# VH-VL binders against q9h9l3: the designs that were tried, part 40

Target 1, 176 residues: q9h9l3
Amino acid sequence: PRKMVAIDCEMVGTGPKGHVSSLARCSIVNYNGDVLYDEYILPPCHIVDYRTRWSGIRKQHMVNATPFKIARGQILKILTGKIVVGHAIHNDFKALQYFHPKSLTRDTSHIPPLNRKADCPENATMSLKHLTKKLLNRDIQVGKSGHSSVEDAQATMELYKLVEVEWEEHLARNPP
Below, E stands for the ipSAE of ESMFold2; O stands for the ipSAE of OpenDDE; V2 stands for 0.75 times the mean of E and O plus 0.25 times the DockQ between their complexes.

## First folded at step 13 (VH-VL; framework fv_nivolumab)

Design xb49 (at its last look DockQ between E and O 0.92; V2 from the best seeds 0.85)
Fold by ESMFold2, look of step 15:
Structure xb49 (fold): chain C 176 residues (1-176), chain A 122 residues (1-122), chain B 107 residues (1-107)
Amino acid sequence: as target 1 above (176 residues)
Amino acid sequence: QVQLVESGGGVVQPGRSLRLDCKASGFTFSSYGMHWVRQAPGKGLEWVAVIRYDGRYTFYADSVKGRFTISRDNSKNTLFLQMNSLRAEDTAVYYCAKGTYRYDYTGYFDYWGQGTLVTVSS
Amino acid sequence: EIVLTQSPATLSLSPGERATLSCRASQSVSSYLAWYQQKPGQAPRLLIYDASNRATGIPARFSGSGSGTDFTLTISSLEPEDFAVYYCQQSYNWPLTFGQGTKVEIK
């Protein structure tokens, strides 16, 4: 079967008033949670708002960061042909300016069996932080230092594993 | 309990090389950025270099760029500082320091070793 | 690079007194500032990070405040073990830099 990776990205604000979300960090882990990729990425546009409280990105991280075009090529090479797991993963793909086949995409924010395990409404969009605390008894995104895309990708993979057998069978019977 | 133990200090002539080691224990070494910070006798603290948890990003003080190389071996929980072309002004106690933030290389130094003395003297 | 200037250079006080140490940055460092204590013959110890957060195991008598260019370390009531040299350090920009130190000594 296809290999599986989890991805998480952090974005900064570019464009007018910093309202455009641009990729500034991307982390990819394998099935066991080992880091395959973790780079700071320089957006092609001027950064207006680092959004550090949430992104964890500071000016220091942009010094010698990989230009977006190069980083995108590296990331897409890793993702190609694999099942990619993420949380609200549409935002990650949008930031990458990339479409991944829906049949190879798993979004932990949209898996009813996962919500059910967390005693949450099956069709609610639950935060990664909430699901991780409920189902893994682990705190992520702690403090004011912003998110860690490595921790978040690792948590996302662990969450998917809780429903992997059931959900892969569901998708086989109900192709997206 | 977090412990950092430096070794490899000594007396060396200008222009020569020396390698410092720092053995880490009591934390997940491969999750944290590591730093070298030095203190010349009777002087304040000077940051020297940092390496990210995975070795991918490094930064150096201008005073050591091109002469010093920071590296790590996560399988041995060991941080290194290769010091080439040593000068008298490199004489200092060298501290190994753990970065504060997991999966990062910015921040501060929450745990320090006891240091190893490097003396560059002709 | 960002220069941190500490004042006073020496602060002579008695146990039980309040110590107030200043650190001024040559440009804004936002809140990315730490304070360290160093006793003779020892490695530095982290007291405060991100301007105001106490590090693990640091007594409540130590507090930090400030943002931008002006930062303060306060020791509300000096204990005998608090007589030491104190350094501030910024993590806003490369290279990371320290202030020159403030020596807190017994009067």
Scores: ipSAE 0.739, ipTM 0.896, lowest interface PAE 1.3, mean pLDDT 93
Fold by ESMFold2-Fast, scan of step 13:
Structure xb49 (fold): chain C 176 residues (1-176), chain A 122 residues (1-122), chain B 107 residues (1-107)
Amino acid sequence: as target 1 above (176 residues)
Amino acid sequence: QVQLVESGGGVVQPGRSLRLDCKASGFTFSSYGMHWVRQAPGKGLEWVAVIRYDGRYTFYADSVKGRFTISRDNSKNTLFLQMNSLRAEDTAVYYCAKGTYRYDYTGYFDYWGQGTLVTVSS
Amino acid sequence: EIVLTQSPATLSLSPGERATLSCRASQSVSSYLAWYQQKPGQAPRLLIYDASNRATGIPARFSGSGSGTDFTLTISSLEPEDFAVYYCQQSYNWPLTFGQGTKVEIK
């Protein structure tokens, strides 16, 4: 069967006033939620703002972190040829400077049946936190310690599995 | 109920080696960072080493760097500390401690073992 | 290495009195500071994390405050079981470090 993975990335602020988002952690899990990849990534530019409240990244994580170019190569080897699930996944691909085929991409922020199941408007872009609470009855991204990209990737895979059969049938009939 | 049980402590001569084990139960061991913290007799606490939930990242206090190695076996819920080239200054109760944050190895220690005494003496 | 200095070294008080313990960092640790209680022959117990959050099961009489370099642990009304040694610990940067401890003893 087709291999499927879920991805979630954490970003830190680089560039003027920390306004540029640069990759600082990437987590990839398999269909069952087991971790396939989870590395801290050193941006090529100086980190101005760790954005720890959201990213969960601290200076401690940058010690022995993998340089961006090396991490990118490792990540792309895992993603290539697989169905990749993410939430607002365009942001992850942008941070990776990577193009993944739309036919193999599943974005849980743009799946109408998933929103329908959560009693949300089909065309709305709902947050991962909201969908996870509504459909899995689980709180994620709570408090000031920052998000866990592992937990977010796991939640994203579980959300996709709720609509997988219906959505795969839709995509087979209506190729992207 | 979270439990951490250290073993392997004892009396050893300077320059020798010793391995400490810490058996964990009552939580998903493979999801949390683990630490070793020591306390010399009548003294305060000193952080020794940390290992991330998957074994991928470690960090050591300068006093033990190059001599001690932290490792883990998630299939056995066991944390290890291999102590080489032991010195009199390494004499302490060694505590195994669980990191507070899931899938992270920074933070604090929410559960501790009872400790195991290591005495380095001639 | 971030050095944490606790004061006073010893605090002699009676049950029912308020205890105020100080921890000062050699550089800013933001809010990444915890407090632990240790009784003779026992492992430490986490009381407060991220400067002001009580750990699970910790009584309301324990409170933490501060940020940057200056932190305080307050015990509003000492109970007999609160006479112990208290340590602060920073998680801002490697290596993780503890203060030298404050002993709270019966007067």
Scores: ipSAE 0.828, ipTM 0.920, lowest interface PAE 0.8, mean pLDDT 93
Fold by OpenDDE, look of step 15:
Formats: structure tokens, C-alpha cells, sequence
Structure xb49 (fold): chain C 176 residues (1-176), chain A 122 residues (1-122), chain B 107 residues (1-107)
């Protein structure tokens, strides 16, 4: 199997005004879209805003949720040594308080060939939802129940696969 | 179309065990949480248990906790309910119900089976 | 647990009339409430979810409203096939719970 995984995280708001984005769910899928990891995660601080309409996280999900420290360890174990694919992945890594090597990171929100394929400006930052609809003819993040990090991770991986060959060649010639 | 077909219901004596099966079709079974909901004769609906899409998380009503076990085999698109130490008050039609949201175990029940009757009597 | 109380217990109406069913929660469930219809000898059918979203295939005459603790299911004009028992259900917290039901019967 390829040493490539896709990750998507959902965050809730913590801190005095709920402005701190804290990890509340993390999903990791392999190259084929199989779920390798999917846990609801309990932040170390009190949740002020679940941001449910975007995150899909409800208070109900926090019952028996995995403590952040434990979850982080589990996630890092999976990511170590892998090529990690994500969309706007810097937010995920920030929430994880972890930074993956740039040379092993693929951010589908910053892949010009992907935007080109979607008839979007190459330098624009397109949403995962838009790219998924345009290139995969699939609707994600539908409804009022928020996002599914599993679906988003799967979509992210599939999008990357569309440009994998071209982009990997580009990176080989232009290492970050 | 989505179909859920329960089986395994019957008449049993108190203290006995029974296993219910639910065969699912018409949707990606492995992507949805599944529930059991029961209804005593002439009574309302009572949620019994839920199992997450991957089978790793389960929740139970207090009335059945420690006695019932919900499980699933995604390779066979089948949901199970193992009922042990059955009581008269467990008498009900047991419905298999599909969770509404993909890769979630909360929410609602957008599709139901026709149910299977479990009667516990001495 | 969150207790859902439905009212009235029975609602007697004629075809063509407007039906208004109430569901009250013992504590706030935000908008995490659903409505089901059950006809005699049949499994329940999802009508409304997230308080106001009509499920797939549900006629437009069915509508849900409310948030917090007070919710309403409205059938704008009753059809003969609408005479049934209606349940509300909350998904805000464990355990999931149903109301005791409202029977809509023909006058």
C-alpha cells in the first residue's frame, strides 16, 4: 500500500469567547478511502461553541470522546513517515498542535493543477466542497448537520489522486 | 431502495436469550450508524441501542444495558441484537432503524424495518 | 433523560382541516427534534428532522417548527392517509427519547 493518507479534522470553539479552535474530531483515510482513524476528541478546555453547522460536532458526541492528549498520540503515530494529504491542512495541524514535514505534506487547497482541472484560477483558494462537486460530481457537506470529516478526508484523497502524477513530478523538480 | 428486514423474534420464557438479525440493503451499510427501537404492544416507541458505522461505539438505553448487545457485520450488511436475561417488559416489536447521517451515530431514523415481535412470557 | 411531552393525546379532525401537534421537551434540545408518523400495523416513518426539515418524499402539507423546548408539527390540510399516531424524538443527548405520541383520528 502507498504511504499516503488523507486527514480531515473538525474543530470546536474553546477559550473565553470560543475563538480558540480545538480539535473535536479527526478522520484519517488511506489511499483507497478506507478509514484508518475516526475519533471524537475531547478538548482540554471547556467547549464554548460547538460550531455544529460547520463542524458537525454536537455535545452528544463528546460523551466518551477520546481525550486530546491520547488522540494526538494516536494520530501522530499514524501520520509519521506518511505523505499527508489535506485541504487547508495547516488548520488541521494547528489544531493537532503538530506540524508534518512540508516535503511530506499535500494541501489540495494549494495545488494549481487541481484548480486548473476544475476551471478555477490556479492561484485561488477553492473550497473542498466546490472542488469535490466540480471534479467528482459529488455533494459533500450537505445539510444543516455539519461536515463529516470522514467524507471530507475521502474527497480530499480522491481529488489529490486526480493530479497526483503531475503534482508529484512537480514537487520532485521543485522540492519545498 | 432502502430495505431493512428483521428476523429472529419469537416467544421465549423470562431469563432466556434471543438474537435478532436485521438485513440491510439499498444503501452503504458500513457508512451509517444503526439502531434498534422497540414498541411494546399498544405503547409508544422506545430507543434501545445504537452502534456506530464501524462498530466501535455503542450506546444503550438504561433499561437494557448489561443485558442487550448490539453488533454488526458490515461484510454481510447485517445488524444484530443479542438479548440476554429477557424480562416480560422486553416484550415488544423490535425495529431495525437506519441512522440519518453518514458516519455518525446520533440523529434520527430515516428508514425502518417492519419489525419482529419478541414475546417474553412464562 | 430528556422527557418529551406531546399534546394533545388525541386530536379528532376531519379531512381538509388543519392539524397542529405539540411536543415539549423537559430541557432544551436545540433543533435536534424529529417527527414520525405511524399507522396501525406499520413501522414509523420519518416526517421531519432537525425540527423543520422535511424528509425525502414527505408531502409539503407536513411542516415542523420550533426550537429549544417547544416544537410543533403542522399538517396544513389533512388527507385521509394522515390519520395516524405521531411521535416526536430528540437526538440532543443520550438516551434518545420519544414523546408518548399524539393520535390524529377522524372526527
Amino acid sequence: as target 1 above (176 residues)
Amino acid sequence: QVQLVESGGGVVQPGRSLRLDCKASGFTFSSYGMHWVRQAPGKGLEWVAVIRYDGRYTFYADSVKGRFTISRDNSKNTLFLQMNSLRAEDTAVYYCAKGTYRYDYTGYFDYWGQGTLVTVSS
Amino acid sequence: EIVLTQSPATLSLSPGERATLSCRASQSVSSYLAWYQQKPGQAPRLLIYDASNRATGIPARFSGSGSGTDFTLTISSLEPEDFAVYYCQQSYNWPLTFGQGTKVEIK
Scores: ipSAE 0.903, ipTM 0.950, lowest interface PAE 0.6, mean pLDDT 96
ESMFold2 (binder alone), look of step 15: mean pLDDT 94; pTM 0.959

Design xb5
Fold by ESMFold2-Fast, scan of step 13:
Structure xb5 (fold): chain C 176 residues (1-176), chain A 122 residues (1-122), chain B 107 residues (1-107)
Amino acid sequence: as target 1 above (176 residues)
Amino acid sequence: QVQLVESGGGVVQPGRSLRLDCKASGFTFSSYGMHWVRQAPGKGLEWVAVIRYDGRYTYYADSVKGRFTISRDNSKNTLFLQMNSLRAEDTAVYYCAKGEYRYDYTGYFDYWGQGTLVTVSS
Amino acid sequence: EIVLTQSPATLSLSPGERATLSCRASQSVSSYLAWYQQKPGQAPRLLIYDASNRATGIPARFSGSGSGTDFTLTISSLEPEDFAVYYCQQSYNWPLTFGQGTKVEIK
């Protein structure tokens, strides 16, 4: 489906003790895995903790980063009206301060057939790294330099494609 | 397997322009940040410029800002450095260098080209 | 800009001896520090990244340590091919910067 995209966001810590998760990078890929959007995003609040081990975000990335309000507008134009695939995607939507229709949302952390194919409990929340290794035989999020949101979005789309036919049929019979 | 080959160096008068090319092979060029690093004769290494895998983000050393432009053509696996308003102090061997991290332009240089000499005579 | 200062400028040693090279940063670079080896007429080669991780294909005699402002490259027992110039490089902030180099030469 041409009307389907996958998204992955990276968040940094802002606010008291760096406990608030603020958007710092967003990557969006199309059905074939081609990059449609990949920008560093400047939070409106001071960054207390880059969380680099996980986010991959460093001070260098904030130079010429797109201000949050502008980036949000660009991202929403891409997502609106499309089926959006993500992993634990509620965190991404929260960081974007955005509500995407549930009928057009696909969360690879909550698709029982996907866990079944990976020999995992159907109702468990499995990491993107684990599912990608088990089902695609690909290592992502390697090392301590942080994660690539492009690579994560690409892996997420490929994982969804493994169960797309059966899951879309399930959703048609059991509308959200 | 990984190869970076620079070309376009030569002798040029102050105030003129040169373009350097770097042809890449043996890796997915469109997935990595690329850098230019130079070395004046008998001197140390000086970082010049960087470009992200998609061309969207660039950064330059203060010594070259406004004079040099880094660019890339992912369809041709080629990195460019357009050098304008050349000065005697730009005389150096120019190295094309590959960033280590996929889809990122920060970090370190895991592969380097052989270098191409640019001599700005006064 | 972050200035990296390497010491000594020249280290004169014999094969089999231990070499210890220092790199000091003008401000903290956390662990975002790499070491390169350069031989005459050749491009630099990455030895160590993120202060202490050995790059692929680099012999075990090369090791890196340190964090913040003080970093060390150690060659436990010099081989003939190790006589070269060594550079440290930081990737903590823009612009990326190199130290001035330490030449390891035969005594």
Scores: ipSAE 0.803, ipTM 0.915, lowest interface PAE 1.0, mean pLDDT 92

Design xb50
Fold by ESMFold2-Fast, scan of step 13:
Structure xb50 (fold): chain C 176 residues (1-176), chain A 122 residues (1-122), chain B 107 residues (1-107)
Amino acid sequence: as target 1 above (176 residues)
Amino acid sequence: QVQLVESGGGVVQPGRSLRLDCKASGFTFSTYGMHWVRQAPGKGLEWVAVIRYDGRYTYYADSVKGRFTISRDNSKNTLFLQMNSLRAEDTAVYYCAKGTYRYDYTGYFDYWGQGTLVTVSS
Amino acid sequence: EIVLTQSPATLSLSPGERATLSCRASQSVSSYLAWYQQKPGQAPRLLIYDASNRATGIPARFSGSGSGTDFTLTISSLEPEDFAVYYCQQSYNWPLTFGQGTKVEIK
């Protein structure tokens, strides 16, 4: 009976040549897809590359953005003790500089039954866009204006719900 | 099918207040940023204010900062503009406009209301 | 704020002719520029977004081009209903701004 949330983060490029990924937006939704958190986050370092084509982040978003340290505290309060669902979620945790227990982490990029339902190899890492189109018949991450972390978090939760019963039973028998 | 209907315009004296409403239908109002854009008689378009889908972020043109407040009620599919300390130069048709990008408040305006006239005169 | 300057102020043309409208930004807006059409007594209508993408329902005769500071709206062959005022708008930075408009009128 643990509460479950889904998370998706957007990162911008900082550091030399913009190669460092720094958190710039975080969206968290509940089991039903309702938004619990959706803030723009100001990195502590100068933004070299907004990566707008993927992140959807523009200079406009930084005007009233929450400083990283404050946003991190808010986000961690929501995640702590909950089952957290994400897609390639290690990238989100890295950007948050946060460790979440593996026993409470669900990564939809590494769930063999989900790939099987999508007629994909069970051991392949499939994109969120592909799985969402195949299994939910929805297009996300459309065009070049950037991804919506809200839509991505919602899609991730819906994908997990397709295999939730089966995967939770698997994890109970095969703890990480 | 998308409709935006403004109301609340009228004639008002300088220094007074007025509130504009915009009723939305035909799209999921709670997921899109909303804007107010105005046009003075015989002049061009001037962007006034924006509010994000959840009300969390707003931004205003310098000409209205501190005098105008944008707000929304997602349960009623309604956008508001509270206009205080009105000046003659605020005389314009005020348009309610829908932002183009879902879950974002930047971008452009893909649907507009019919506009409501606000006349500030002595 | 980013100032958008449209030229010419007025284009006097006949149906069937090509219209070319310019919009120049005081600083780079990348490709975050849109074009709108406004007819007398009506609200504006989105024509082009992100410099070159046609909005839903917009005829193929309308096309946009450009990036950075110099943008163009082209109407390949004017129809009677195309005689209107056209505005450019940038979404690169706050505040959002419009050009002053170009009026396309019948000769």
Scores: ipSAE 0.809, ipTM 0.920, lowest interface PAE 1.0, mean pLDDT 93

Design xb6
Fold by ESMFold2-Fast, scan of step 13:
Structure xb6 (fold): chain C 176 residues (1-176), chain A 122 residues (1-122), chain B 107 residues (1-107)
Amino acid sequence: as target 1 above (176 residues)
Amino acid sequence: QVQLVESGGGVVQPGRSLRLDCKASGFTFSSYGMHWVRQAPGKGLEWVAVIRYDGRYTYYADSVKGRFTISRDNSKNTLFLQMNSLRAEDTAVYYCAKGKYRYDYTGYFDYWGQGTLVTVSS
Amino acid sequence: EIVLTQSPATLSLSPGERATLSCRASQSVSSYLAWYQQKPGQAPRLLIYDASNRATGIPARFSGSGSGTDFTLTISSLEPEDFAVYYCQQSYNWPLTFGQGTKVEIK
């Protein structure tokens, strides 16, 4: 009865020495991996560091980018009331300045059965790249030109599907 | 095997319009940014326009802004360039080029079509 | 716009010799530079991207280096099929721009 989406955001550095992480791209995919939302987002503050190696964001992407407040409204309309899957998703919600209920949040960086399937310690925080290679035999975040938030969101949804039945049963018996 | 095939080139009078098509095969067209690059006879390469994989973002060289429109139909694996108000200076071989990075429209061109000649002459 | 200046305009060499081609940007493009090869009547072929990474299928004799404003393409030992026009291209800012090309021709 409840729809599920996966999200991945890219952040750039703003504020003193670029230490503040500000939203610069957001991608949302549905259960099947189809893109529901994918926009470049203009931070309200001056961009000090594009962090291009990780974010994939360059000056070119900021041309015609959606202002933060408008993008935030669009994104929240998609997320509200849905089960939202992400990897280290706290960072995405922080960049969105948004609270999503824990009961509807699924973080693939903190799902013990997923780590177990990957032969990793159940309580460790593993990277999306590592889990995707180990469990899906697929390389993501390849090269030095940054990550694709669409690819990352798609991989995150596929990783969650590997443990969905087991983890949903766990959550029903052990509500957060 | 990746293939890009341009069509629609020809001889056209100044001030008229022409549409170029580029049919793509051998890759997931809907996942890549696409570009048009042109080359005047005996001259170097000039970037013309780009469109993101989903059609939501475009950018144009100043020489063609307001006259050319880039578009795509992902259901038909086809890229378009609508060229209006053509000038003699638009005479060139027009190449369809695939962006290298999946789900990004900046960067480099890893595959090119054979090119189609557009001659603007009275 | 960012102007890329290639030198020399023409490089006359014999097979087996080393070719060194230069590309200079009017402002810093960081490492966002590519090199292409074009033969008469053919479309360009990507050789190097992000200043120093070889594209898929490109022989090891091709290498790129540089950052900021000064970039070099090196062909360590010219093969007959390497005689062509070479273009640099920046992806740092809009619009995307190419250099005017260096022709590598047989002596």
Scores: ipSAE 0.756, ipTM 0.905, lowest interface PAE 1.3, mean pLDDT 93

Design xb7
Fold by ESMFold2-Fast, scan of step 13:
Order: sequence, then C-alpha cells, then structure tokens
Structure xb7 (fold): chain C 176 residues (1-176), chain A 122 residues (1-122), chain B 107 residues (1-107)
Amino acid sequence: as target 1 above (176 residues)
Amino acid sequence: QVQLVESGGGVVQPGRSLRLDCKASGFTFSSYGMHWVRQAPGKGLEWVAVIRYDGRYTYYADSVKGRFTISRDNSKNTLFLQMNSLRAEDTAVYYCAKGHYRYDYTGYFDYWGQGTLVTVSS
Amino acid sequence: EIVLTQSPATLSLSPGERATLSCRASQSVSSYLAWYQQKPGQAPRLLIYDASNRATGIPARFSGSGSGTDFTLTISSLEPEDFAVYYCQQSYNWPLTFGQGTKVEIK
C-alpha cells in the first residue's frame, strides 16, 4: 500500500490590501491522524492581515516561525512520492508554490461518493465543516479564534477513509 | 476529570536551581499547550512560560528568560520547569496550567494545579 | 507589554447585590480577554474567555462584555461563594499578562 498523508495550511494576507494569500502554518498528519509536521511559517513579505478569525494565526505565532523557503523544503520532502489528501487542496499547493502529481492527489471537496454519503449533490463543492458534521458528527472550526490546521487535516483524512476503497478503485479504472 | 498535580517546590538559597514537575491526567496531554503561572505571597498572578503541545515552540516572560526552561514529556503526561540562578524575587506559588485551545499555545488557562511553593531565601 | 488595570481595587457588597468589575487594557486586545476567580489558598478558576464566553460549569450569573480596551465582568446577584479576588488576563500578545485583581468582599 502507498503511503498516505493529509495536509491543511493556514494563510495570512500579504501584498496590496492583504489580498495575497501567503502560507503561515502547515500541518501534515499520517493515515492514523498522528502529526508528522506542524510549523508556523514566516512569509517572505510583510503580513498586512493575519485573518485570525479564519487562520487562527496571531503575531504571537510568528515568533520563531520557520522562514518560508526552509519550511517549503521540509514540507515537500514529506509530500514527495506519497498520496496527499486535502480539502480544496489546490489552495494549499498554490500557497506552497508546489505541483503534486494528480495521480497522487485526493481532494475531499471533489469526491462525488463522499457528497452522496452526506446527502449533498454529487457535483457540489461542500465545506470541510459541513462534511465533517454530517458524516463524522463532529464540530470543527467553531468560534472566532480561528481554525486548527491539525484538526482540519485529521478530519480530512477521516473523511477520505470513508470512501477510500471505492474511490481508489474508481481512480484505478479512470486515471486522472 | 482533569487534574494537574505539581511537585518539587521547596526552600532554596539564591543562585541555586530547582526543578518543578506537573503530572497531568483526565485529558489528552499531547494535544494541549501547557503554562507555568506564579503568584508571589500577597500579590497577583504573573505568567511565566508556555510550551506547545509537541514541545516545538516555547515563550518566556522577560523576568525569567535565560534562567528558566520549560519542557514536557508527552509519554509520561508530565510538564517540567527547570529554574536556574534563582533570586529572592522568584519566591512564589508556581501553578501548572492547561491551555484552553487544542493544538494552540496562545490563549487562556482552563484548568490549574494546586500550586507548589518555591521560597528563595538567604 | 500590555498592562491591564482593574477597578475598583476593592468592592464591598452584600449577598444578592449586583457586582460590576472593570478591566482596562493599555492598548487594544480585541476580544482576547479572560476572567478568573481566586479564593484564598486556592488556584484560580476560569470564568469567562474570549471576552464573553462562559467556561464549562460556570453559573449563568457570571457574564462578560467588552472589546478593544474596556472590559466588564458582571455578577448579576452575588452568592456567598462569590466573595473572592477576580483577575482579568489578555491573550492578544506576548507576554501574557494579568490585571492586578479586584477583591469582592462581604460588607
């Protein structure tokens, strides 16, 4: 069996009016939900907007944070050659400035059987919070203090495991 | 039932060292940040140090930076505070406190231990 | 560092009365403020976090309000066990800091 990990990243606003999303935290968990990587990441550009309500990132987290270039190298070393699971994972890869092979990528926001189990239209894009509540009966991303990328990565892996057998069979017959 | 039990307090002379332990139970210790907070006799609360759930990030109050070291052993559900170069001003009850937010070391203290008294006297 | 100033230093009231405690921050802490209760010889107990959320097991008579620099803890009707010292604490920036405390004592 191929090694599988789940990833979730938090982004802060940089650039004009804070409109650019820059990596500020990355969490990676293994198949069982154990944390393999969880670092605060210092963007190379000035942080204009911490987006704390969503990201959970504050100035406190930037103290001793890992510079982007170094963090990127560490993260890519973990992801390379593995099946990587995420939710709307293209945003995470964009923030990492990284291209992961489609054949080894699993995006829980675009898996029709998962939506079907949640009584949602197969072609709709559902939030991680909604799918986790509906299928795992668990509340994540609660309150105004921001999201936990560790919790999000763990939930994402558990959601994928619900459809893993049928989806891997589908991908084997219909390669990306 | 969440419990935090401190130990290791006592009377020491200025310039000496002391190590405090805090044994945790009733929650997933490896998922929460942990803090030390102290209170000098008859005075208010002073935050001392924090360590993230995995031991990767720490922060210290300026009054103890360079002298105190916070650490943890998740396999034993135990938090430590190594106190070096002790001063009379370090005399206080030291509380072990659990961080409120899971997988974050900022925030508040939802559970506290009973405290252990450290007296630095000449 | 962020300084928290509590007022009054001492509040003398009788059971059944309403208590209003203030905490003022030297700079904005947004809503990242908590309130604790401490009785003599005991560890502090978390009452309110994120300015207005009641902690687990805390009676409904305790409520928190405010944002930015001005915060209030209200005890709607004092019970005998509520006579204690109350501390506010900010989590907006390092280092974490507490106010000096307000003692609520029986008249």
Scores: ipSAE 0.807, ipTM 0.920, lowest interface PAE 1.0, mean pLDDT 93

Design xb8
Fold by ESMFold2-Fast, scan of step 13:
Structure xb8 (fold): chain C 176 residues (1-176), chain A 122 residues (1-122), chain B 107 residues (1-107)
Amino acid sequence: as target 1 above (176 residues)
Amino acid sequence: QVQLVESGGGVVQPGRSLRLDCKASGFTFSSYGMHWVRQAPGKGLEWVAVIRYDGRYTYYADSVKGRFTISRDNSKNTLFLQMNSLRAEDTAVYYCAKGLYRYDYTGYFDYWGQGTLVTVSS
Amino acid sequence: EIVLTQSPATLSLSPGERATLSCRASQSVSSYLAWYQQKPGQAPRLLIYDASNRATGIPARFSGSGSGTDFTLTISSLEPEDFAVYYCQQSYNWPLTFGQGTKVEIK
């Protein structure tokens, strides 16, 4: 496995009116797209809104789900010291209550060369679905059953690989 | 084209064990949840068990919990059902069924095998 | 477990007529309900999932509706090949459960 992984998390609504986003699934894939981690995660608070159209999470997934504290420890062991790729990855780190060094973080929603390849404005925030369709000719997040965090993590890694050489050289010349 | 082929059915005495196999082809087996559903002669459908694409999560109907074990071998595109402590009430045609949603094990069944008959009798 | 009750048990109709099949859940299953068709000697076939979505290859005469506890499968004009047993199935919670079936037969 390489020192680079891609991550995607799914969140459910907890707290008043389900307005708090709590981690409910995390998927991590290696450089080649092989699954390293894929667990359902039980929030410490009552789930008010499964947000199934986006999260893909249902009541059945919570049976035998890993408690948040345990899952967080497992996930952090995988991420620590690695280059972590994600899309709008700040949301995933927030749900994990985790800080990952900016120098080891790659956010495919904020890589100007990637937007340029997709014929999009360099500083626009484009969705993972749009970039994947334009650059990989593949449809993800289809229908109303919710997103697959495995599929999203795999797509995110493949998108990063399109600009990896160029972007790593840019970062070496312009450290964050 | 998607195909699911069950095997291992037959006549067995109460209290004995039997193992069913289901060979899959025509789709990426390692990406989908798989289920076993049974149907007693002249009766309706009864869901038995499920296993996630990676084997990590399983769930069973109460009638078989502790007696049946679902498992899979993704390298061989094969689903298994190990049936222990068989009872007369387990007599049924057993279908393997493919889950509808990729990388998920909940939901519905878009493809089914032709079934294999298991008869538990003294 | 969630119990699904189908009615009627048997529906006797002629080709060209409309068939309306009911499925009632013992508690709300939201929209997580599917319909299957089973012909004698064959495995079941998925018709409708998530209450109203037609599965790939299923003719437009089949439609599903409902939410919560009350669901309906409608066949707008029966074809000869539609005479079969129909089952509803919920995926709201474990264990997954089926209704007891409705047999649609020729008069």
Scores: ipSAE 0.807, ipTM 0.911, lowest interface PAE 0.9, mean pLDDT 93

